# Designs tried in a protein design chat: miniprotein binders against q6w4x9r395to579. Part 52

Target 1, 185 residues: q6w4x9r395to579
Amino acid sequence: GHCSLEGGSFVTTFDARPYRFHGTCTYILLQSPQLPEDGALMAVYDKSGVSHSETSLVAVVYLSRQDKIVISQDEVVTNNGEAKWLPYKTRNITVFRQTSTHLQMATSFGLELVVQLRPIFQAYVTVGPQFRGQTRGLCGNFNGDTTDDFTTSMGIAEGTASLFVDSWRAGNCPAALERETDPCS

## First folded at step 5 (miniprotein)

Design Y9
Fold by ESMFold2-Fast, scan of step 5:
Structure Y9 (fold): chain B 185 residues (1-185), chain A 97 residues (1-97)
Amino acid sequence: as target 1 above (185 residues)
Amino acid sequence: DLKRELEWLFLRIRYLVWEGKYDEAKELIDKALELARKYGDEEIVKFLEQLRQAIELLKQGKTEEARKLMEELLKEAEERGDQVIAEFIRRVLERLE
């Protein structure tokens, strides 16, 4: 499965449902029993420098019992607050520069993250088939049905993206504003 | 229902504690306290008040005192058979070690 965070504020879920939101918070992007050590992938959004009403992805965080790997738009990679030179390896995770504009986090447990650094910070999440029906968060539930992709943290299917997104806030941040996708998309 | 709402709040609280965002964690505990009081569950109210105290100790850098309090809360939850609270505390403690 493939989930993308593109164009500053667009998300496409593992079941290929697109949506858009405006928010300034850390959000749970992917949580699953398939991630070792109670791991979760999170996305940090903040206000864009181009427009007061726009928000953009500024960092991606992988947090587990032992690791807090942060990949930020300034090309700094840290683990547990300490800056790391690339390539950076742990037992199960490798972070390296894939191209001049892309970093990759590869894992042994079926999760892959690619971040585009320029011209705009974007993230692409790939998960193996073992994750099917086992995911929660902004990337959806990966069950092959788009009608329940807005399943909140409380297990309730919502009709709007803003309530769905707000349910996956990792902190006490302002409520997200719903941004409609293009009518022809 | 209360159990499902608390499970989700505990998940968020755990991640905030792991990130060192103690003030945000306390605010979610305050939301959980409001829910527990609404449902009249005095046992969970007492637990949440003690949890808030443990998080305040972490904020102050008193990690060992916080750990001891959480270990005591874990033992009490296990003796009551409260798997939701027991699992939450175990997960929080694993990152502190």
Scores: ipSAE 0.013, ipTM 0.455, lowest interface PAE 8.0, mean pLDDT 76

Design Z0
Fold by ESMFold2-Fast, scan of step 5:
Structure Z0 (fold): chain B 185 residues (1-185), chain A 90 residues (1-90)
Amino acid sequence: as target 1 above (185 residues)
Amino acid sequence: SVLEEIAKTILEAVKDLVEAVKENDEEAIKRAIERLEEAAKRAEEAGFEKVAEAVEEVIQAVEEGDEEKIKEAVKELVEVMREAMRRALE
């Protein structure tokens, strides 16, 4: 299955349902029992700077009990806060430059991430068949059933859909978001 | 699992509650609150105190009639339940 984060605010789920994203926080893209050591793939969104109503992808994070791999739009790759030279290899994960504009994170557990650094920061998530029906997050539940109420609600840009999208927020939002909301609320 | 049954009941009741609030349907709001109170009691009895507390926050926000507080409380409840389900998978 394939999930994409494109154009700064567009998401296409594993079940091929497109929708727009309007948040400025860290969001869970993918959680699954198939990910080792309580692993999760997350996306960080911030304001685009051109329009206060628009948001853009600024980093992708793979977090587990052992690793916190961050790939950011400034082209720095860190693990547990330390910058790493590529190729970077752990026991189950390898991060390397696929091209001058693309980085790839390959894993032994059926997850692949490709990040486009330029001209626009974008991410592409591929999961193996073992993930079918076993995923949670912004990329959807990967069950092939478009009548699933929760998957449909997450794919439709209406009041109920926004509730479920917001439920995938991680507990720690960027400092910039907190600073901007304090004087207005 | 017991947690999955409780979570399903809570999510369905919350969906009904949000829709009832939008439509100003007092009878539907009352029914949804009753279902949430029952689900919160079951969650507490099963050891999921944070889930029960989050349900109580949603009920209080609805009683106050503040739309922003209702939205915030529902977001927190869904997140607390997803975290509880994630931990149960460990």
Scores: ipSAE 0.000, ipTM 0.089, lowest interface PAE 18.7, mean pLDDT 71

Design Z1
Fold by ESMFold2-Fast, scan of step 5:
Structure Z1 (fold): chain B 185 residues (1-185), chain A 90 residues (1-90)
Amino acid sequence: as target 1 above (185 residues)
Amino acid sequence: SVLEEIAKEIFEAVIDLYRAVEENDEEAIKRAIERLEEAAKRAEEAGFEKVAEAVEEVIQAVEEGDEEEIMEAVRELTEVIREAARRALE
């Protein structure tokens, strides 16, 4: 299955359902029992223009009990907060520069991530057949039925993307990103 | 492009190689080396001589069994492919 994060804020699920959202937080892309050590793939979105209605992907994170690998639009790769030179290898994960504009994270457990660095930061997620029907998050449930791709973290199928996306927020959003008014007003 | 197809084959083989080395799977290592040798041949035939040379350096580092040398050779290979892609855009 293929899931893509393109054009700043477009997502196409594993069941090929496209949608768009406007959010400024970390979101869970993929959770699955097929990921070792309670692994999860996450995406960080931030503002991409003068209007708060436009947002774009700024980093992709793979988090497990052992690793926190962050690949950012600044072409910096860290694991557990420490910057790494590429190619970088762990027990089950290798991160390397595939082309001048693309980084790849390959794993031993059927997950592959390709990140486009330029001209726009974008991500492409590939999972093996063992993930069929066993995924959840922004990339959908990979069950061959697009009608329930907007299944929230509470297990409820929504008809629109906004409630679906909000349910998959993860981590702590900085207080500054949650401010509704200018500090000078 | 031909270079993009060759680069994809190379990096898929490198990933398989990393897994095979970690698992100490001698047969899988040999299969990955064979894929790299074929990719190097295709690169040379397509006129990407430096890419072919860099792939051969990776194979040599694997045969010597030094993990640090393998990582260094892969880094150099990545930069050679990057430069070939840049020149192809001209």
Scores: ipSAE 0.000, ipTM 0.119, lowest interface PAE 15.9, mean pLDDT 72

Design Z10
Fold by ESMFold2-Fast, scan of step 5:
Structure Z10 (fold): chain B 185 residues (1-185), chain A 90 residues (1-90)
Amino acid sequence: as target 1 above (185 residues)
Amino acid sequence: SVLEEIAKTILEAVKDLVEAVKENDEEAIERAIFRLIEAAYRAEWAGFMKVARAVTKVIRAVAEGDEEKIKEAVKELVEVMREAMRRALE
């Protein structure tokens, strides 16, 4: 399955449900029992340099008990706070430059991440079939049904993206609802 | 402490939820549920897994619309919070 973070504020889930949000926080993008050592993929959003009202993806983080790999829009790759030169390899993960504008993180456990560095920082997540019905986070639950793609961190299916996104926050940040213009959501 | 902040948020949200359910105020129910979702996430992030699970049961019971299940889940959540706070004071 494929999940994408594009155009600064757009997300398409593994079940191909598109949505948009604005937020300034770290969000859980993908969590699954298929990820080793309590692994999770996270996305960091912040205010866009172009518009103070808009937000955009600024970094992607893979966090486990052993690793904290950060790929930022500044084209810096770190693991556990230390800058790494590419290609960078751990036991199960390799980060390398796929093209002049794209970095790839390949893993031995069925997860692949490609980030576009320029002209706009974007991310593309691919997971193998073993992840079917076993994913949680902004990328959805990968069960083949889009009607429950907005399943919150506590297992509740929502009708709006704002409640869904806010449930996957990984920090003390403003709620995404405050940036939406829907007061009835 | 982080646990005391989470406990205060949960107890206030639960109180608001119970009142909103009694009044059939859908907007107030949604606001209380949103606060509980945030509190459950904060509890999980801080490692308070039993608290997070108990909050999840309340949210699920409300989504199902079963008044007796809501009462049972709220009782369980209050008991889990009491136990967590008691252990923190030891």
Scores: ipSAE 0.000, ipTM 0.093, lowest interface PAE 20.3, mean pLDDT 72

Design Z11
Fold by ESMFold2-Fast, scan of step 5:
Structure Z11 (fold): chain B 185 residues (1-185), chain A 90 residues (1-90)
Amino acid sequence: as target 1 above (185 residues)
Amino acid sequence: SVLEEIAKTILEAVKDLVEAVKENDEEAIMRAIRRLTEAAREAAEAGFFKVAIAVYEVIWAVREGDEEKIKEAVKELVEVMREAMRRALE
């Protein structure tokens, strides 16, 4: 399955449901029992553009009990707070420069991440068939049914993106729904 | 110019996309979306980020299947491209 974060604020889930949101927080993209050491993939969004309400992807984070790999839009890769030269390898994860504008994080557990650094910071998540029906987060539940792709962290299927996105916030940040009603906040 | 070539590619792909949507031709829709995605990448590579974002908004409007949203997204894309070309000529 494929999930994409493109154009600064657009997401397409593993079941191919597109949506958009505005937010300035770290969000859980993908959690699954298929990820080792309590792993999770996360996306960091912050303000961008000329509109005070416009937000864009600024970093992608893979967090587990062993690793905190951060790939940021300024082309810095860190693990556990220390900058790494590419290619960077651990037991199960390799981060390398795929092209002059793209980095790839390949894993031994069926997750691949491609990050476009320039000209717009974007992320593409690929998961193997073992993840089918076993994902949660902004990328959806990967069950072949788009009608429940907005399943919140509490297990409730929503009809709108804003409540869905807000349920997957990681940290003490403003809710995306509030920014839709007051873009100056 | 690079922008003129990109704009021509975008406009041709949008015309193909609109025609494919009218005909409910899923394969043609996917081909047009693929061309628009590549054109957005090229626009962004050349520094025309607003053009790239506007192209993505057209793609998402088509995936939503709302004809009025598609019209609005296409209108905004054309306006963003006109402004980018105006700025490039200065």
Scores: ipSAE 0.000, ipTM 0.147, lowest interface PAE 16.4, mean pLDDT 73

Design Z12
Fold by ESMFold2-Fast, scan of step 5:
Structure Z12 (fold): chain B 185 residues (1-185), chain A 90 residues (1-90)
Amino acid sequence: as target 1 above (185 residues)
Amino acid sequence: SVLEEIAKTILEAVKDLVEAVKENDEEAIERAFERLMEAARRATEAGFFKVAIAVYEVIWAVREGDEEKIKEAVKELVEVMREAMRRALE
């Protein structure tokens, strides 16, 4: 399955449901019993430099008992607070420059992350079939049904993105803003 | 409840961790980390992912050795646990 974080504030879930939000917090993208050592993938959003009213992805974090790997829009990669030169390898994770504008985090456990650094910071998450029906977070539940993609951290399926996104906040931050799309757009 | 048991374990481990950091007792810090990591595992199994993540943030802040980051991470963990307990009571 494929989940994308594009255009600063758009998300497309593993079941291909698109939505957007405007928040300035760290959010849980993906949590699964298939991730080793209680691993989780998280996304950090902050105010966009292109608009005072918009938010954009500024970093992606992989967190487990052993590792806190942060890939930021300034092209710095850290693990447990220490800057790392690429390629960077651990037992199960390799971070490397795939192209002049893209970094990749490859894993041995069926998770891949590709980060576009330029012209806009964006992230693409790929998970193997073992993750089907086993994921939680902003990327959805990967069960082949888009109607329950907005399942909150409490296990409740919501009809709107705002309650869903707010339930996956990690930290003491304001609630995400659900902005109206122009009916004519 | 499961959450109450996890919260009690976390609060006691954080108290021990803060005392160990003040005493610069590396062995006691490592023991507190082990208890926190086990509590984070139990939180994850119970579906309290935000609690688990906040626990790991405290561990990383202590590893970095920045007193201000440690205070911020502990404050965040307390807030996350308060919210989780509030929602569990609903």
Scores: ipSAE 0.000, ipTM 0.281, lowest interface PAE 12.6, mean pLDDT 74

Design Z2
Fold by ESMFold2-Fast, scan of step 5:
Structure Z2 (fold): chain B 185 residues (1-185), chain A 90 residues (1-90)
Amino acid sequence: as target 1 above (185 residues)
Amino acid sequence: SVLEEIAKEIFEAVIDLYEAVWENDEEAIKRAIERLEEAAKRAEEAGFEKVAEAVEEVIQAVEEGDEEEIWEAVRELLEVIREAARRALE
């Protein structure tokens, strides 16, 4: 399955349910028992340039008990706060520059992350079939049913994105605001 | 560089393959395989034999139809590309 973070503030879940939100926090994008050492993928959002009501993706973080890998829109890769030159390898993770505008994080445990740096910072998450029905976070539960894609951190399926997104905040941040730019057709 | 161009083509084909397998789109899978075949040929011509071999293993796994083996072969391909890139930087 694939999950995408595009256009600054659009998300498409593993079950292909799209939504949009406006938040200025770190959010849990993906948690799963399939990730080693309590691993989680997180997305950092901040205010965009001209409009203070708009937010955009500014970094993606992979956090486990041993590593905190941050890939930022400034093309800086850090692990545990220290800048790393590419290609960078840990035990099960390799981060490398694939093109002048794309970085890739490859893992041995069925997770792949691609970030587009320019012209717009975007992220693409791919997981292998072992993750089916075993994911939680902004990318959804990957069970083939879109009706429960907005399952909160408390295990409640919501009909709207705002409470769903707020439940996946990581840290002491203000509540996210959802924005509907176009009706779904 | 030549390796970066080949890696980009492989990466785009792998992303297309992920989407095609998830959507069970046989024609899209076929197109992704064709792009992987072209990338393998270019890798071999450029002297990246292990990259070409790893791409061919992905194609074989897709033809055999086992999703777990497909993603495992993809992981191996990405590690081989990473090793080639690391050697090019030395």
Scores: ipSAE 0.005, ipTM 0.154, lowest interface PAE 15.5, mean pLDDT 73

Design Z3
Fold by ESMFold2-Fast, scan of step 5:
Structure Z3 (fold): chain B 185 residues (1-185), chain A 90 residues (1-90)
Amino acid sequence: as target 1 above (185 residues)
Amino acid sequence: SVLFEIAIEIYRAVEDLEEAVKENDEEAIKRAIERLEEAAKRAEEAGFEKVAEAVEEVIQAVEEGDEEEIKEAFKELMEVMREATRRILE
């Protein structure tokens, strides 16, 4: 299954449901029992450049009990707060430069991440068939049915993206923001 | 694949070298350079001249101690490794 984070603020789930949101937080992209040591893939969104009404992907994080790998739009890779030169290898994970504009994180447990660094920071998540029906987060539940792709962290299927996105916030940050289009501001 | 074995050795040595340079650990830098020298020799013997050349550039840059030269040499080595292994990744 493929999930993508593109164009700054667009997400396409494993079941191919596209949506857009605005937010300045860390969000859970993918949780699954198939990820070792309570692993989770997360996305960090922040205000984009000069426009404070738009948000975009600024980093992707893989977090487990042992590792906190952060891949930043500034082309910096860290693990547990320490900067790493590429290629970087752990027992189950290798991060390397696939092209001049793309980094890849390969794993032994059926998860692959490709990050586009330029011209726009974007991420592409690939999971093996063992993940089918066993994923939670912004990338959806990977069950072949798009009608429940907005399943919140409480297990409720929502009709709108904003409640879905807000339920997958990680840490202390504001709720996902709707783009403000006030003509008098 | 002989190239794959050499690539794994290079990747591990580069990781260790990065940490050693960051920590200014002279003994660890020397150990990582020795591993890279062995990898370059293996690459040359196996006919991967571009890989051997890129590894030698990394060793030279670290010995000269210029941070920007070191970063550029690592970048060039990774580009050479990526191109050499490109078909495996496709």
Scores: ipSAE 0.000, ipTM 0.081, lowest interface PAE 20.9, mean pLDDT 70

Design Z4
Fold by ESMFold2-Fast, scan of step 5:
Structure Z4 (fold): chain B 185 residues (1-185), chain A 90 residues (1-90)
Amino acid sequence: as target 1 above (185 residues)
Amino acid sequence: SVLFEIAIEIYEAVWDLREAVKENDEEAIKRAIERLEEAAKRAEEAGFEKVAEAVEEVIQAVEEGDEEEIKEAFKELFEVMREALRRILE
């Protein structure tokens, strides 16, 4: 399954449902029991530098009990707050330069992340078949049915993206409507 | 880069088109199609033929009004855009 974060504010779920993202916060992109050590992939959005887009992707975070790997649009990779030289390897994760403008995070547990650094900061998430029907977050539930891709953190299928997106906020950021006046720290 | 500007415009116009189709807003559909036609022309002139073709397929699918064809055309457009952005960075 493939999920993409493109054009600053657009998401395509694992079941190929496209939607537009509005918000300035850290959001849960992917949670699954298939991720070891309570792992989760998260996306950080902030006010866009592009005049006709409200928000844009600025960093991707992989968080588990052992690791907090941050890949930011300024091309810095950190783990647990410490800057790392690439290629960077842990027991189950390797981060490396795939091309001059792309970084890849490869894992032993069926998750792959490719981050495009230039000309637009974008992210592409690939998961193996073991994740089918076992994902939650902005990338959807990967069950082959797009009608329930907006399943909130409380397990409710929504017809619109706004309540879905807000339910996957990670932290104390204001609700989507309030973020436009007071963005998260 | 030229493709960067075209890509942003395509993503914005596709989102507007999708919303307009759901609302059955004929004037909004027409405006979004006009923006996509201009983006396809810019892509063609810049040498991104496959991007221009994928945009034109989206326009045709919307004009034909088949929901399944529309969904497939949007998916194909995003896949073509993804590949085009990767290639210009070679």
Scores: ipSAE 0.000, ipTM 0.223, lowest interface PAE 13.0, mean pLDDT 73

Design Z5
Fold by ESMFold2-Fast, scan of step 5:
Structure Z5 (fold): chain B 185 residues (1-185), chain A 90 residues (1-90)
Amino acid sequence: as target 1 above (185 residues)
Amino acid sequence: SVLEEIFKEIMEAVRDLTEAIRENDEEAIKRAIERLEEAAKRAEEAGFEKVAEAVEEVIQAVEEGDEEKIFEAVIELYRVMEEAERRALE
């Protein structure tokens, strides 16, 4: 299954449901019992550049009991707060430069992440078939049915993206304070 | 629905375009440009003139061969797409 975070604020779930994202916080992108050591993939969003009316992806985080790998739009990769030069390897995870504009995080447990650095910071998440019906977060539940892709952290299926997105906030951040529709220029 | 279909095709074509540029694959670049041209036509026919114009700017930048200008045009394209989506939902 594929989930994508593209164009700054667009998301396509594992069941191919598209929606737009309006938050400026860290959000749970993917949680699953298939991830070892209580692993989770997270996405960090902030206000985009000069306009300040759009939100954009600025970092992706893989967090487990062993690792906190952060890949930022500035091409900085850290693990547990320490900068790492690529290729960076752990027992189960390798982060490397796939192309001049892309970084890849490869794992032994069926999760792959490709990050586009230029022209726009974007993320592409691929999960193996063992994740089917066992994912939760912004990428949806991967059950082959798009009607319940907006399942909140409390297990409630929503018809709109707003409550769904807010339910997946991770920690105290500006997105908790932002409730207005983004103004256009 | 039509806007979502156009956006998906644009995003996939841009993804393929950036990969083709990295690989210096001229045939893949041509294929991506053809897809972008069709997407621009669909956007214009559907009344999304600014999206069509932004796609055409990407095509022109690719033909000029300046990677930085291509990246600037792609950034502007996504900005215009977000604006069009926001307006359509209002």
Scores: ipSAE 0.037, ipTM 0.437, lowest interface PAE 7.4, mean pLDDT 75

Design Z6
Fold by ESMFold2-Fast, scan of step 5:
Structure Z6 (fold): chain B 185 residues (1-185), chain A 90 residues (1-90)
Amino acid sequence: as target 1 above (185 residues)
Amino acid sequence: SVLEEIFKEIWEAVRDLLEAIRENDEEAIKRAIERLEEAAKRAEEAGFEKVAEAVEEVIQAVEEGDEEKIFEAVIELYEVMWEARRRALE
């Protein structure tokens, strides 16, 4: 299944349900028992430099008990706060430059992430069939039914994106211009 | 119902288009354009003329071969589709 974060603030779920973001915080994109070591994929949104009401994707984070991998729009890749040169390899994860404008994080557990760096930072999440019906977060539940794609962190199916998105927000979300590039609670 | 069917096809076609551009797959780009052309016709027939126009702008940008213009046209398409959804909810 494919999930995309495009155009600065637009998301398409694994079941192809489109919606728009309006937040400026860290959000859970994907949680699943199929991810090792309590893994989760997260997205960091911030205000754009152009207008107050516009938000854009600025980083994608893979967090587990062992790793905190941050891929930023400025082409910096860190793990547990330390900058890494590409290609960067762990036992189960490899981050490498796919093209001059694209980075890829490949894993051994059925998750792939591609980030586009220019002209606009965008992310594409691919999961294998073992994730079907076993995902939670902004990318939806991957069950083949778009009517329950807005399932909140409390397990309630909502008809609107705003309550759904807010439920997957991480902690406090101050409207700051400068924030930690890899915030996580 | 009709709106959601058309929008689903547009979103899927745009995803495939952007992936094909990322991979420089000319045949996949052509297939995605054909899907977008059919989706634009359906949108126009259903009364979503601004959505059809925005899809046509994406197709034109791809044919011009300017990647930055393609992404700008896609962002404009997202905005137009969001406005159409918002208006349909009223």
Scores: ipSAE 0.005, ipTM 0.204, lowest interface PAE 12.3, mean pLDDT 73

Design Z7
Fold by ESMFold2-Fast, scan of step 5:
Structure Z7 (fold): chain B 185 residues (1-185), chain A 89 residues (1-89)
Amino acid sequence: as target 1 above (185 residues)
Amino acid sequence: SVLMEIAREITEAIRDLAEAVKENDEEAIKRAIERLEEAAKRAEEAGFEKVAEAVEEVIQAVEEGDEEKIEEAVKELFEVMIEAYRRAE
């Protein structure tokens, strides 16, 4: 199954349900019992352009008990806060440059991630058949039924994307700025 | 949503176009342009005229062969798509 995160914060779930959202937080894209060491794939969104109403993907994160791999739109790859040169390998994960504009994270457990770096940062998630009916997050539940793809973190199927997306925030996003913004500057 | 389907097709075509331009693959560039032309027509038919115009600007930039103009037109296209989706909500 395929899930995509493309320009303008567009998402297409594993069951091919498209939607769009506005957000400036880290969101859970995919969590599953099939991912080792409590693994989860996450997406970081931030404001885009001068308008505060525009948001875009700025990083993808794979988090487990062993690893925190961050792939950023500025072409930096880190694990547990340390910058890594490509190709970067762990026991079960390899991050490498697939083309001049694309990075790939290949895994031994049926998850593949491809990120497009230029001209626009985008991500493509592929999972093997073992993940069917066993995924949670923004990429949906991969059960072959699009009507329940907006299943929130509390297990409720929603008809709209807004409550669905908000339920998949990963951790606490800052509620307020550290310093107040001068409205005239 | 028709807009979301159009946006997905545009995004995929732009991805293929970016690779084709960098590799100077004329046949792949032509295929990507054809997909963008179809997407622009669908956008126009669905009432998303600004999206259709932005796609046409990308096609013109590609035909001129200027990579910087292509990147600028692509960025403008995604900004127009973001705005169209916001207004459709």
Scores: ipSAE 0.000, ipTM 0.173, lowest interface PAE 15.1, mean pLDDT 70

Design Z8
Fold by ESMFold2-Fast, scan of step 5:
Structure Z8 (fold): chain B 185 residues (1-185), chain A 89 residues (1-89)
Amino acid sequence: as target 1 above (185 residues)
Amino acid sequence: SVLWEIAREILEAIRDLAEAVKENDEEAIKRAIERLEEAAKRAEEAGFEKVAEAVEEVIQAVEEGDEEKIEEAVKELFEVMIEAYERAW
């Protein structure tokens, strides 16, 4: 199945339900028992453009008990806070430059992430058939039925995207982009 | 459910199109365009006229070969598809 994050703030679920949201936080895209070591794929959204009411995707995060891989719109790839040169390989994950404008994270457990860096930061999530009916998060439940694609973290099907999105907010919101420099002596 | 089937076909065709354009695979580009044309026809026959029009705009942008125009048309298509879903619910 395929889930996409495009145009800054548009999401299409594994069951092909499109929606848009406006949020400034880290959200769970995909959580599944098929992901090893309590793995989860997350998306970071922040304010963008000249309008403070607009938001866009700024990073994608794969988090497990062993790894915190961050791929940012600035073409920086880190794992557990340390910058990595590509290609970067772990036991089950390889991150590499697929083209001059795209990075790919390939895994041994049926998850693939492709990130478009330019001209607009976008993400494409592909999962194998073993994930069918086994996913939770902004990408939906992958059960072939769009009527429950807005299932919240508490298991309730909502009719609107805003309540659905808010329920998948992770506690790790983006740090303030303000920079404070100590006064010179 | 008809809109769901059409949306899935459109999204799969757009993904295939994006990959074909990156690889300059002319045959794959034409195949993706044909799939989009069929999806637009199905959308129109199902009463989703704005979705059909937005898909046709994507096809036109691809035929013109303007990367910025393709990106704009795809964004417009997503907006129209979201509106159709919201109206259907």
Scores: ipSAE 0.000, ipTM 0.227, lowest interface PAE 12.6, mean pLDDT 72

